# Ledger of designs, part 4: miniprotein binders against Hydroxyethylthiazole kinase (thiM)

Target 1, 273 residues: Hydroxyethylthiazole kinase (thiM), of Natranaerobius thermophilus (b2a1a8)
Amino acid sequence: MSTFNSNFKLGTYLTQVRQENPLVHAITNYVTMNDCANITLAAGASPAMCESRDEVSDFVPLAKALYINIGTINQEHKDSIYLAAEKASELEIPIVLDPVGAVAIKSRLDLVKDLLTNYNVSCIKGNNAEIKCLAGRKGHGKGMDSLDLGEDIQMVNSELSEKYNTMVLATGKTDLITKGNITVKVSNGTPLLGRITGSGCMLGILISAFIGASDNDWEAGIAATVSMGVVGEMAEESISSSTDLGSFRVKIFDHMAALTSKELQERGNVSEL

## First folded at step 21 (miniprotein)

Design ff2 (from ee5 with E8Q)
Fold by OpenDDE base, fold request of step 22:
Structure ff2 (fold): chain B 273 residues (1-273), chain A 104 residues (1-104)
Amino acid sequence: as target 1 above (273 residues)
Amino acid sequence: SPELKKIQDELQEILLELTFLFHEIYQLQYELENGDPELKEKLRELRKRIIELLKRLLEAKERLQEAKEGDPSVEKLKQEVEELKKEIDQLKKELDELKQEVES
């Protein structure tokens, strides 16, 4: 029986973020760091982009969550990621991992697998291609919809989740969130989110904020995913043309800041599969 | 308690300010990637100071959760808030000086 939206306390988790104002430690790429910071602030959390090798271990204990995006990796960043992941795991601080570029670059794939194997990653968030790649499936190219390949992304998510004992979010037209054999479908969002730079990174750090403010990573992660989708829908409703991508981007921040727990709860479209 | 709420709001503002300053320092550091080592070291020291202020801030937030109106602990928290504000003002001044040095 499909448990409908009424069973998910989506609004409560947004309230918790705003009440707790969690410090979110992020190691991310230079392209998206500002938008990640802005979306974190808009949600009512506090971002910090500490990536220096000399300071990262001292900073980790201060944060309620660690977001790792592997988009810009040099040796220094790699060292900082390992130091941060080690300290976060030691202190049981939740880690959210974004495997950006893992499909195209073997060294990134190897890094992500190493992190998932050796540290306590609470959530991995990627597109269908990235998730499939991490699960050992050979990608047929950039941007192939999982539906075209006949493979059920739910099965892939479950395999990956069980393998690394982590929550798996596969982003797409619909988002699938999996822990073990349980999968939830989030039917919020807009194709416009895929047309702006950093929407995936913003989602990743948002998940970190929600998880950091909660004792329930599963429900917090779902609520974060719904929040980004709902804000995307609201932002699309606020622009005059589907080509107004600049305005759309700005409206994401405005709507995230203005989003109420009630609106999140009412607009959320979540179903268990 | 209105008093406790005020302290909470002030601590939240301090957190925001510290995180913004931290971000600005990192941005400036990236601009100075090939710049003067002395300036880089000054920025490093500012980051360390911000981390220490963040520690103090978080400890103050924890103490606030346990505080009751009229307790001596509340006065101590007010003093801590004022000390943090003073330190932030000093950091801002030093950062502005560093920005001027970079532009020069």
Scores: ipSAE 0.550, ipTM 0.821, lowest interface PAE 1.2, mean pLDDT 90
Fold by ESMFold2, fold request of step 22:
Structure ff2 (fold): chain B 273 residues (1-273), chain A 104 residues (1-104)
Amino acid sequence: as target 1 above (273 residues)
Amino acid sequence: SPELKKIQDELQEILLELTFLFHEIYQLQYELENGDPELKEKLRELRKRIIELLKRLLEAKERLQEAKEGDPSVEKLKQEVEELKKEIDQLKKELDELKQEVES
């Protein structure tokens, strides 16, 4: 198991993304595809939206990471996800999975569990409800409430991480990222990220870019999560009023593009839980 | 400063252009969901060509990592850069023609 090192150099992972310019193969929801493309470009990586069954097997070998977001699915899209995941696992290309809608939609939950069972998923990213649902907590406490002190989700993350041999990110007021039985809390971010669409999808593809550029998935995943949070904070600081949500969204892209490794290191707020 | 840095910058520019073309065609395919099957096939063929160009680009980037200033391989890399640029110009022309067909 990788041990958390509070002295690890977060900034080196951003440097690696910009130096490597990894190609990220994305199968994503249609509403946020431009946000995903733009945040990927801003970070220094190259996005490619590719979900045709005729293309995915040819494209995966070119990519450094595969990002799968199941926010809109038809049968062809589902077929493409399986083809891409099979090829990525065969080639040891990291897969990042975003289980959008799995709490409410059984066919999405089944797809996510199937992918986790049959393929090498490097990271699954979801909110507390999605993560608990995947772990089977639907029968023991479906509620996500203000009394959750994080210890329940830490245990759930660890169970999922061990069951599927994957890194688990549970997003919330603070983000909890777990590999095996080690959990790190990321406290960066702003509530304004919840007031625009696409923040979760942007985080998912950023994690994909960072993992794809690095040999250390664990630290790269943490660095991506911190980067999104820091950029959100910087964007909030750059607007005159919390009603400036259009400017806030634009500033996210500006700050991601301008973010330095030094700024990431200095502003990162990470602790072992 | 080195000749190799210029080639690296040009390959990076090519990657960016291919990325934007690939994304633009993706968006057009969605806009044409119920469109003419012949037009949809032409768009699929353009994306297949972009995938092949991306493969050639990545091979060129790999060769650049092994290249030394003054090697004969540097001249071959320059030729590949020019050929990739030519293919991109042709792709842009074909895409523009397809977009005019959609608009008419």
Scores: ipSAE 0.690, ipTM 0.869, lowest interface PAE 1.4, mean pLDDT 87
Fold by OpenDDE base, fold request of step 22:
Structure ff2 (fold): chain B 273 residues (1-273), chain A 104 residues (1-104)
Amino acid sequence: as target 1 above (273 residues)
Amino acid sequence: SPELKKIQDELQEILLELTFLFHEIYQLQYELENGDPELKEKLRELRKRIIELLKRLLEAKERLQEAKEGDPSVEKLKQEVEELKKEIDQLKKELDELKQEVES
């Protein structure tokens, strides 16, 4: 029985973000920092990009969630990530992890595995290749559909989820979110999201905001994923041409800011697999 | 309560201002990655001050949730809001001075 959208209270979680206005701590790359900040604000949360080694541990307790993106790796950044993850785990602050570049760079893969093994990561968000790589599968490049690799991403998600006791979001044309043996499919979004830089990072920090505002990481993470997809669809609908990527990017922020709980609930397309 | 709501709105605005300032400092820090160590230290000091203001802000938000209309605690919260605003204004000035120093 396809449990239709009716079972997910998607709109409630957006309302919670806006009511709580959670402080979201982010350690991210410099390329997406501004977009992550802007999308967080648009959603009704408060971003803080505290990454300095000497202060990160003092900052962690202030936030409702920690977003870690490993897109920029230097020694100081790595030290800050570990310090933040340790403190967040100690305080049971939810961590959302983005394994950017783990497929191509072994040191990043090792870092992600260490984080997943030693700290309480509530959600890992990556593309199909990154998720497969983390699960010990051969991953080739960005954006390969699960079908191209001959292995069911749902199975890989479940394996990874169980191994690290975390929610796994595999992003693609359709997003698959898994906790243990339960997987939901989010059928929202647009290919245009893949044509702008930082869409994955924006999704990661949104998940952090939603999780930080709720006691239900599973449903909050789903709602965040749906919200990014819905906003992408709305932004695409609001541009004159698919080539208007600059306008599309701006419209993402506009539509996130204007998104109502009702619109999120009505436009959300979530199915249990 | 209209009064409590006003305080809540003011605290939210302060949070936004602090987070914007914090972000701006990190942007400057990035630009100065190979810059003057003295300037980097000044930025670090400003970040520490913002963190302390954020702590105070969040504590005030917690107190607000427990406050009832007409309680003496409400007046204390109003005072805290005004103090935070003054400190933020000072931080903005210092940051502007630092920006000028960096551009120079």
Scores: ipSAE 0.575, ipTM 0.831, lowest interface PAE 1.2, mean pLDDT 90
Fold by ESMFold2, look of step 21:
Structure ff2 (fold): chain B 273 residues (1-273), chain A 104 residues (1-104)
Amino acid sequence: as target 1 above (273 residues)
Amino acid sequence: SPELKKIQDELQEILLELTFLFHEIYQLQYELENGDPELKEKLRELRKRIIELLKRLLEAKERLQEAKEGDPSVEKLKQEVEELKKEIDQLKKELDELKQEVES
């Protein structure tokens, strides 16, 4: 089982990304593609959007991580996802999975479960509803009508983490990151991240970059999550009004590029549950 | 070692250029989703060429990590850097020609 390291230094993971310049293979949606590319570049990594069946098998071996976002899927993307995931698992290249739309769309839910079952997924990242749905709970099985007020996301995360041998990130007001039965709470971030498109995709690919640059996927995943939250906070501090959402988006990239290991360490708000 | 650092910096710039071109071509492919099949195939071949250049780049980065200041391999790395830059320039020229074809 993984154990949270009490000597954890967040800044070392950002330094490793900038030293390694990891190539991140992304299969994602076109709507947020530029934001994903730009946050990856700002962090010091190299993004590559590669979803064609005749490219993915050749590209995966070059990458340090594979990011899969199912937010826009067609049969070509589905074929490419399976080819890429199989190659990544064969080569032990970490896979980060973003189950966009799985709550509302059964075919997406089935795809996500299939990937988790058949391949070595290093991290699955979703909001509380997506994570609960994957566990067969609230928001899953449209015939369910009972309320489970006692269910704890930490418990759901642990169940999924052990079932699929994967790190589980449940995003919300605070982010809960679980591996096995160890859960860490990340309290960084701002509600403004929910007011722009692409913040979820940016987080997913950022996690991929950090994990791809490190031998410690657990701590790297935490560091990426903290980094996104911290730059969100810094961007919010840089605007004069919460309606300055265009400026907020631009400042996310500026602050990610300028973020130092010292700033990450000082601003990080992480605790073990 | 300033010589090895210079080679490292150049390889990093090449990586950035290749990934930018890869992204730019991907955007063109998306915009031409239902367009001319011959043009779409030319764009696919350019991306395959970028994949091969990325492979050569990453192999060069590995060789650089093993290189020592006085090694003959340092001169071979310098030559590979120049060959990669030449390939990138040719790739940019071909892409520009394809972009003019699309615009017409």
Scores: ipSAE 0.693, ipTM 0.871, lowest interface PAE 1.4, mean pLDDT 87
Fold by OpenDDE base, fold request of step 22:
Structure ff2 (fold): chain B 273 residues (1-273), chain A 104 residues (1-104)
Amino acid sequence: as target 1 above (273 residues)
Amino acid sequence: SPELKKIQDELQEILLELTFLFHEIYQLQYELENGDPELKEKLRELRKRIIELLKRLLEAKERLQEAKEGDPSVEKLKQEVEELKKEIDQLKKELDELKQEVES
């Protein structure tokens, strides 16, 4: 079945990123910082990892989007996150939030809920477990497939989206993006993306770049998600073995840099549910 | 306009350079978490200067979008580009000096 991508502008949003070259402000963990920077540059945007408490409020106005990853929780980062989120909300700068570790750590869950409640978050990106946890579902620990509980992730996405008036991206084998009662399925990517550190963080900052370069957060977020999936597929196609994870990681950056708007449009596999 | 495009490309390069320098400073800051307070303060000062240059750069980009070929504003933008380049060169020099102090 030819996935009629006919209704989604994908390539246009990549073009916009490259034309606008938006400054993307990121507060993220130290482990993925470099990869987030590299993928942002490869996409044609400009990363900045300003996280100092005394500078973050002055930096926020310069950026077109704010990416927040709660992977490193210390008091200084927490303070900086709140200052940045407050200033971004004041200026209507889009915030992309990554609730990493919220399932396992109550303090992170509480922080994410506080951010979603009090600030203007344009997009939340998490795995199915994180999204379910944020939606108030009791986590049954590591390894219970979201399918085992019989609850449709689409419904959970919609509940969360409506509750916080945000776009919800639930990442998995297929990615589900929801705004209100509308859900789109992105069928791009590779399991290899789950085998490298920081693929989720890279996706988060890409969403920030695309949203920051556009006036349409919904379509920009979809295009960013497709882009990460497409470059993952291309990178997998370019390695000699599925075990060449180091090469795969490097090829993600190469393919993001080389990705054309036409390729993104043609390779994108998006369907409305 | 080829001239406007050239200015745009130069501003883009400056943006990349500033963001790279900013990243390098943060990396050094992390390495100096328990380091010399004086070095930390120097790094803080460099970050503040980069933020100021980013502000000027972004303002110049906005002016460029409104500029027309042959407008006197174009010459001012060229001058701003050259000034930004000089300031970046100075920042690079100071950062290199700080890196040497840290390695030492």
Scores: ipSAE 0.591, ipTM 0.834, lowest interface PAE 1.1, mean pLDDT 90

Design ff2 (from ee5 with E8Q)
Fold by ESMFold2, fold request of step 22:
Structure ff2 (fold): chain B 273 residues (1-273), chain A 104 residues (1-104)
Amino acid sequence: as target 1 above (273 residues)
Amino acid sequence: SPELKKIQDELQEILLELTFLFHEIYQLQYELENGDPELKEKLRELRKRIIELLKRLLEAKERLQEAKEGDPSVEKLKQEVEELKKEIDQLKKELDELKQEVES
């Protein structure tokens, strides 16, 4: 895994997803499962929702990546998550973790910390609040998108990345992706992504698909994040008004399916911090 | 190779069909959380069968990646594709029957 190079070929990662057709094992919440399935299919990968204790140990070996979203969790799901993470670690199958609800729910925060401590998690993806909470940060910000706020998140990301040996994606107005002490800013996207439900969960499973299709988790994770942002921009360009949120949602899937590696490369807006 | 490309396309279509069946059954299981235990078990058995078919599919995809035009393994791959299609047709029939039971 190399340090960030702004000349790397983002488009090759989309090509690899479409060539590999990776099966992505998802343990996710029921509310967003259809959005996750459809965006995965649109990217060229194959989703599988599988969280039963009877199924997960048999399913993990079939998959190229394991996506864990803790948004609708009960005791059986907790058991399944541990079984799946253990099997994935045994087989060196990458794990992508989405700590939904960890800010408000202590048991979810504890589960996320357990997974990061005991297993090789390739990427943890959360909003600024989730990432700060996971890091034990005492400061409570206003959620402002200032340069000072951006520097705070970069430092938090680096602490988590070093502590857990994982890639950390903090989503916000811009997305900050950190591995070790290297942070990349992804400026692609549109505020409209924040006005529909499910965009964060869709990003998590896209990262899983890209990482699962590649030998370079770092660059694959960046490429997935750029892809979601670019598709959001293309969807925004396709609607007549910012009030067309239903059309915007539909256009996300259409543009992900139509996105070319050349378009991804040309539209990507990535810089090192 | 047109022959290998055809097999590749058929395996990709089979993967898509299995993916959709697996997802559809997942949705049905959620709707039947408080439903008839016998129906729940039938749905669980269908998902177990789909997992086995996915194993066979992925093994076939691996063999295809190593196959060369004219290899004896290409005929075996074509046979496996036909067997997988038959199993999928049977799964669809069984699922349709279960969906009728749910609706009744």
Scores: ipSAE 0.704, ipTM 0.877, lowest interface PAE 1.3, mean pLDDT 87

Design ff4
Fold by ESMFold2, fold request of step 22:
Structure ff4 (fold): chain B 273 residues (1-273), chain A 113 residues (1-113)
Amino acid sequence: as target 1 above (273 residues)
Amino acid sequence: SPELKKIEDELQEILLELTFLFHEIYQLQYELRELQKGDPELEELKEKLRELRKRIIELLKRLLEAKERLQEAKEGDPSVEKLKQEVEELKKEIDQLKKELDELKQEIEKLKS
């Protein structure tokens, strides 16, 4: 399979988002929906929260990507997710999936597996524990998931990527993005992203916007991940103390809106494993 | 072309207005779900909000079609006048939607009190 392109022009993907202004259909949790909407707008795309059974089949054809976050699932939400995913698959509209809570909640794990099995999901984004759980690995309990010994998350990512024909993003101290047997490491970001709510949904919908604006899902997904990390770094640089978490959150949106393709290219820290 | 650029800018502003209206109505629908009254007026308000969202979906469809026609248009093309007419019709529909939404917001605030 093709290797990672060393001529990767990371910044062009942000330019494409701003030129295309893709409409992103989101089915996400209510708690983080405003953060998701605002980061999408800041990047230059158009968010739409649409979860009604009466609306989703009519809305998906208008969108360039479908973002599914299962953080607040109920039966009507579940019905809408299946309807939207089926329509997106018919129209070859990319699906980005965020398996929030799948480690702890079996019905969420089952839903995620159903979606990956029945539809062509373009990207699944989760933390190490969520990704390992999807691959059938057992964790050692609280605190041990981040310190699992001897298991190569790169290999887990590759297994899932091959099994489901999807790009796999495992988020952590560094982010590992895998398509097939090729893995890219993104070293951008800051621990402060983990100290506010909503950073995961913001990354998921941002990936959706970038993929929706581009013909190259692989590079677009990497560019979105780098963009979120770079914006986090810029936000951290803009505050006086790591306790300024309210200011940090506000600065994320300011920096995403102001981020240039040149800055993204220059600050991106990407390497092939 | 300055005329084509103006149309492009107006379509972009319409897109933003429609996405903000769609999002605001979603938030109102969530607020009404939290109200547990068996009030017939509550059910009528829920239906009115659903109808407004359906209208926005139709306007988004028309907007996207106009954007496609703009990409194919040339300065002086007869289709440019049709695009200008569509922009004005979309603006009128948005103004009507805003008026109806403002009335619904007032009714919802009365119920929340």
Scores: ipSAE 0.736, ipTM 0.882, lowest interface PAE 1.2, mean pLDDT 88
Fold by OpenDDE base, fold request of step 22:
Structure ff4 (fold): chain B 273 residues (1-273), chain A 113 residues (1-113)
Amino acid sequence: as target 1 above (273 residues)
Amino acid sequence: SPELKKIEDELQEILLELTFLFHEIYQLQYELRELQKGDPELEELKEKLRELRKRIIELLKRLLEAKERLQEAKEGDPSVEKLKQEVEELKKEIDQLKKELDELKQEIEKLKS
């Protein structure tokens, strides 16, 4: 029996974000910083980009969550990431990690593995290739069928989750979220999200905001993932043409800002696997 | 309590304003990084931006402490009046920061030109 949405209090977590207005510390790349800021604000949280070595240790204690995107790798940025992760772990501030580019760049993969090994990462969010790479699977670049990818991803997610004691979100046509041996499928979203630069980063910082506003990282992370998907669906419904990607992008922010807890709860499509 | 709610709303607004300013400075810092290194005037501007960010961090600390105190406050307590004073002080500091940031923006534009 597909235990449908009834067990997840998705709307409650959106309410909590807006009520708490958590400060979210982000170490992110320059490409997505504005969209990450805007989506955080639209959700009802407060973004702060802080990657300076001189500031990061002092800033970490102020935030309710730390979002780390490894998209910009220089030595200074790497040092700041380690300092932030160390301080966040010391203070039990949840860390959301985006392993962007770890598949293609060994130094990024090594950094992510070091972070996962040495610090308390609450959530890893990556695409299927990134998650497989982190789990030590060689990415055979052959377009595996979406179905074959799903079953393989669940197993890989569980392995990775157990190895690093973290929640794993594998993004795709459907999103798979795993903690230990439990996996849920989020069936919200649109292919148009994949055509917008920074959609993955926006999801990462949203997860950070939701987790930062809640004591339940698992359900908060699910709710954040659902929120991004639902907003994507609503934005797609609001554009006149599938080619209106610029309008679609703007509508993501509009719909995130307008999203009600009721709409999130009603439109959410989560199933346990 | 309507009074406590008002303070909460004001603190939330201050948080948003501080984070906005913090982000704006971050963007300016990024723009300046793309410029040639070693210009003393540029380095001075970078330092001024760093100082503004440090000040914002301190204001954020105070703000968050005030939010924590608000959660413990009861209507009519002396703590509420202290929170109101803190809100006004934070607003004053933010106004000063905005002024200084505007001056820095003007200086940056002069250097680009």
Scores: ipSAE 0.579, ipTM 0.823, lowest interface PAE 1.0, mean pLDDT 90
Fold by ESMFold2, last read:
Order: structure tokens, then sequence, then C-alpha cells
Structure ff4 (fold): chain B 273 residues (1-273), chain A 113 residues (1-113)
């Protein structure tokens, strides 16, 4: 049974990332790889895109976390994911999993379930549909928009967290983070994050960096989620109009690099459900 | 210790350089995936890029070992001199990697023409 301490020091986790400069081993899609690399660097961590069968077994031992995004996958990537996950579990290196495309593509869903079943996955991060699909609730005669987002997702998160002994982040208008039967709501963020590409991938690799720099994956995962939300809010405050999406995107990186532990602590909007 | 702090800063700079080289080579590898299949010159370039990334992985291993040894070091110890020598060797190998990468970039440009 996990527990939540609402008085924890969010800012400490950002300080730890910057002090540790953790290497984050990423197996991710090509479309968002530069955004993921740049947000990781801005936070103070070191990204490494590495999915070759010849490289992954040698690289995983150097990393503090393994980030797996299953978008844009082929058979060689699948082989590398299994090799990397096996090595990471052997070495107790945390794995953060992003199940992109698992709702629409059965082979991706099967891969995600295999990873959750067989390896040490510290966090799975997905949207409402992805999380529900993993729990087996897809297409049971009801539309996805007919569900109460808060209550339904909390129960689904808890089911998955207990089944796979992992932290579950369901992203949405607010973010719900669950470990065991404890759910935390993160209310930071802006709708503008949904109007640029790559924000989900950036969040996944940030979670990886924070978890990899810390001995408390639960609080580190929350701190990463708050950080992305706060940076999104600061970027929105820095532009003249909600149509300034290019400037918004650039400001995300600027604000992530400039974010202080004090700002993170003060602006964080976290509550236990 | 100012001497130990300087070594720490240099190791951090090396980490950043290796990170950027590793990422740049990854992007080049993706570009080559989009070119014609079966060209022997193309396959040779792919192998050279793979070897550069393997060398970067080895340099990262050495960097991390140096960072661990720095944590155990005291100002004036013989181990501090060994750390300084390792920093210089790492910088030398990074310079060599950059030169080899520049040559490969030229070859890739010719292939794309």
Amino acid sequence: as target 1 above (273 residues)
Amino acid sequence: SPELKKIEDELQEILLELTFLFHEIYQLQYELRELQKGDPELEELKEKLRELRKRIIELLKRLLEAKERLQEAKEGDPSVEKLKQEVEELKKEIDQLKKELDELKQEIEKLKS
C-alpha cells in the first residue's frame, strides 16, 4: 500500500535532476525525438536515443532510466525494446512506458502488456483511452465520452497499478497519478500543450529523468508532471495570443531551463483524491 | 576544492559534447534509412556511423567511471593527476570523433547528389 504526503518538497526533485545530470536512455519515435532531447537537456538531464540491437545492452547500464515510447515501431525496434527492458530489470534501472498507438494497434497493445507483465516498469503514462484499453474496457458497447473522467479513470488507474505494481499516469485536462490505491490530481497545465506536437513524449522522458535522479519514484513522477504543467503555464503567460504556438513551443524550453525549485514548489497544484 | 571542481566542470562539458554527437549521429542514421537500399557505399557509411556510436558509448563508460573516481578524490592525491590525464584523453578522442564525423558528412552529401 502506497501513501501520499501532500507536504513533500516538489522542488527537491528538480534540484536532484540538475545535480545528477542523469543519462536517460530513450527508445522513441523520430517525429518527436528532438523535442524530447531538448526538454531533457533543459531540465538538466542527458538524453540518448538508442534503439539498435547492437547498442542497447551496452547503453542501458550507463543510464539512470529507460524511456520506451512504442510509436513508430518495427521488428528490430521490438527486439531492442525487449533486450533493453531485460537489462534494465536485471540492473533495477527504472522503466517508463508510453503506450502510443496501443488503442488502435493490437501488436502495440500486446507489446505493452508483455512489458508490464515481465519487467520492472516504474511508470506507465498514457491518455484516458490508452489507460482504459490496457485495463480491457475498450469497446464494451459504450462510447469513451460517456464516462465520468475523474471517477472512472481513478478506478482504472488503481486496477492497473495494483495488477502491474506500477505507477499509472493518466493525462488529460487534469492529470491523475496513481500508485496502488492512492491517486493524486495535478491541476497544472494549459490547453495549449495539446496544440503542439510532442508534449506527451516530452512529459514521458521528463518523468524518466526525474525518476532516474531520485530514490522516490512516486514523488519524482509527480514532480515531473507538475514541472511540465508549470512550464506550460509560464510559456502561455509569455505569449501575446493563444495563436502564437511557435513562440509557445520555444517558451516551453526556455521556461523549463529557467524553472527554479522555489517556483515549482510555489506553483505546483497537487491534491489527493 | 577548486581543482576538483574544475575537473567536475570539464567532465560535465564532455558529457554534453558526447550527448550532442550521439544525437547528431542518430539523425544521420535516420537520413540514410531513407536512401536507396543495397548500395555498397551506403552500407559502408551506415557501418561507419554505427562504429562512431559504439565509440561514444565506450567514452561515456569512461566518463562515468571518471566521475565516480572524482567523488573519492582528495586535493593533491595522485588520483587527481590521473583524472586530469583522463579528461585530456577524452577531449582528444572527442576531437577525433568530430573529425571523422565531418568526413562522413561529406561522404553522405556526395551520396545524396
Scores: ipSAE 0.745, ipTM 0.888, lowest interface PAE 1.2, mean pLDDT 88
Fold by OpenDDE base, last read:
Parts: C-alpha cells; sequence; structure tokens
Structure ff4 (fold): chain B 273 residues (1-273), chain A 113 residues (1-113)
C-alpha cells in the first residue's frame, strides 16, 4: 500500500478552520440545512443560513465564504442567490457552488451557468454527471448517479475549470479536484456517504469553511474533501453493520468533531494525476 | 395557506436574528482577543460569550427542526399549533439572549474604559 505521502499540508488547513472559526454563509435546501449546519460546527466553523432576499446582501459581508446549493429553487431563493453572489464577488468572498439537480432541470443548469459566468466562483462541487452536464456533455443518466461510466472526467474537469476560472470537484468513488490542467485524486471515502441524504451538501459547506479560513483555495478545497472522506471512513469503522445508516450519519458528526490534524494528515490519500 | 406562510415568515425572521446575534458575539469575541490575556474578568466574559454562542447554536437547531416540520404540516393540523408554540418559545429565548448580550456589552465597555 504505497503511502502516498502527499506533499499537501492537509492537517494545517483543519487547524486553520478551528483557529479562525470562520462564519460560513449558506444558501442551501431545507432538507440538508441541519446537516450542513452540524457538519460546519463539527469542523469548528460557524454556519449562517441566511437566504432572505431583503437581508442577504447585508449578511454576505459578515461571512468568510458563501456556500450556494441550488437544491431548492423558487423565485425568492433565486433572487437571494443572485444578490448574495453579486455582493460576495464585489467583496472577494469565496463562493462554493453545488449544482445539485442541474442535470435534470434546465432552469437550474441555466442558473449555474449564469452564476459561473458573471460571478467569482472559487469552487464547483458536483457528481460526474453534473460536471459533465455543465461542461456541455450530453448525459443519459439520472443526475445523481455517481457511477457515470462516460468520458475521462479529468479532461471534462479541466475544460470546465478553464472555462469559468474555477476549481472543479467531481465527486464519486474517487474524487477528482481540478484547477486548470492540474488534477488531484482523493482516494478517501466510503460508498456509505452516497447512501445518506445531504453528504454532497455537507461536503460543499465543508469546502466553504476550509476555503474561508485560508488564502489557498486549492489546498483548502483538497483538505476539506479529504476530511469528509476520512471522517466517512472512520464513521464506517464505528458502525456494526453497513445498514446502520442512521448511526453512520451521527458518527460522521462525531468523527468530524474529534478529527485531529494529525489523523487527517496521516489518513489523507491524495495523488496528483 | 396564510397561517403556514405566517409561521414560515416568523421562522425566517428568527433565523436571521439568531445569525446576527451569533455574528455579533463573534465580533465581541474577536475584540476581546486583542485585549490582555490573563485577566480573570476578561476570561469570565469570554466564557459567557462562548455560552451564548452555544445557546444560539441550540436555538438554531430547534429552528431548523421547526422549519422541517413546517414543510410537512397541513392547514388545521395539530402540528401547526405546536409550531406556533415553538415560534413563541424561540422568540422568548431570543429576547433573553439579547438581554444577556446587552449586559455583557456593558461589562465589556467597562473593561475597555
Amino acid sequence: as target 1 above (273 residues)
Amino acid sequence: SPELKKIEDELQEILLELTFLFHEIYQLQYELRELQKGDPELEELKEKLRELRKRIIELLKRLLEAKERLQEAKEGDPSVEKLKQEVEELKKEIDQLKKELDELKQEIEKLKS
């Protein structure tokens, strides 16, 4: 088992989150809102779920990062997203975007493309199907299937990253993170993460927390992705059965809260491609 | 329904208020970090602020749970009355938090002076 001693200082970024305790502004769906808040707190960051159209612009300056999840799109949420993204871009607050449902719903895809075109998005996090869809690839799959057997996702990530000048995280059995022509592979995680609601949203807001606490979006985003994977592995090790998904979910929060910088560094499995 | 919408609006207002209070406490904590370490009075104030943050987090959790329940609620369901009660309880707790925070602000100003 080649201990890829990744040259990445993964543990440092977790330490930074806990030291800075960054306020993370989140516009997310109601289904995952609680889990996003809890994972943010467990990581040592501060969640702020502000989505009011009238106040979101006033709230944006208060946060170190803006997480946008498009899981619940109504007109009010759309307006709030635009207001928040505009203000965040003006203030150079990093934006993490989760294009959930963009594969199946054109209005969501159009919104995501508009955000990427007009605002400074630091990171897009989606599954392979969502990333391919954003890159203009025609997919036949249900948008939530992480098992897309199609084109080289690395190439698609690079195209998307260069087009919008953003970091691209394509989630799956293996996570691929791309900036320009540079791609890293994160081999941490468990299939159980795909069996709980909101694991992708939790990853998105976690990336926001790490990016918000650091001046290095690239390494912070990698460290956040590794953290979620490592915590997933630890949570799986802590349950009695692979069917104990409720216990697994709770253990994610417990292990995130207990995760040390040393454990993150030691368990982290990152390789450059 | 008009009733459910009213509850939704109230929950949203509570969420914003909690978030702002949380941020305000965060700012105060930051200010106190710039002050000399080792003053017992300062450490007590820091602890009180940490406690308030913890309480706000708990209120936020309750609020989010109430929002989830609201999505499943139907007009005229007994669950709606429980949600109204929860809203009133949250408001009461927020009022108490504001009072305590105001007292802490006064204490902090005395220490700066």
Scores: ipSAE 0.185, ipTM 0.582, lowest interface PAE 1.8, mean pLDDT 89

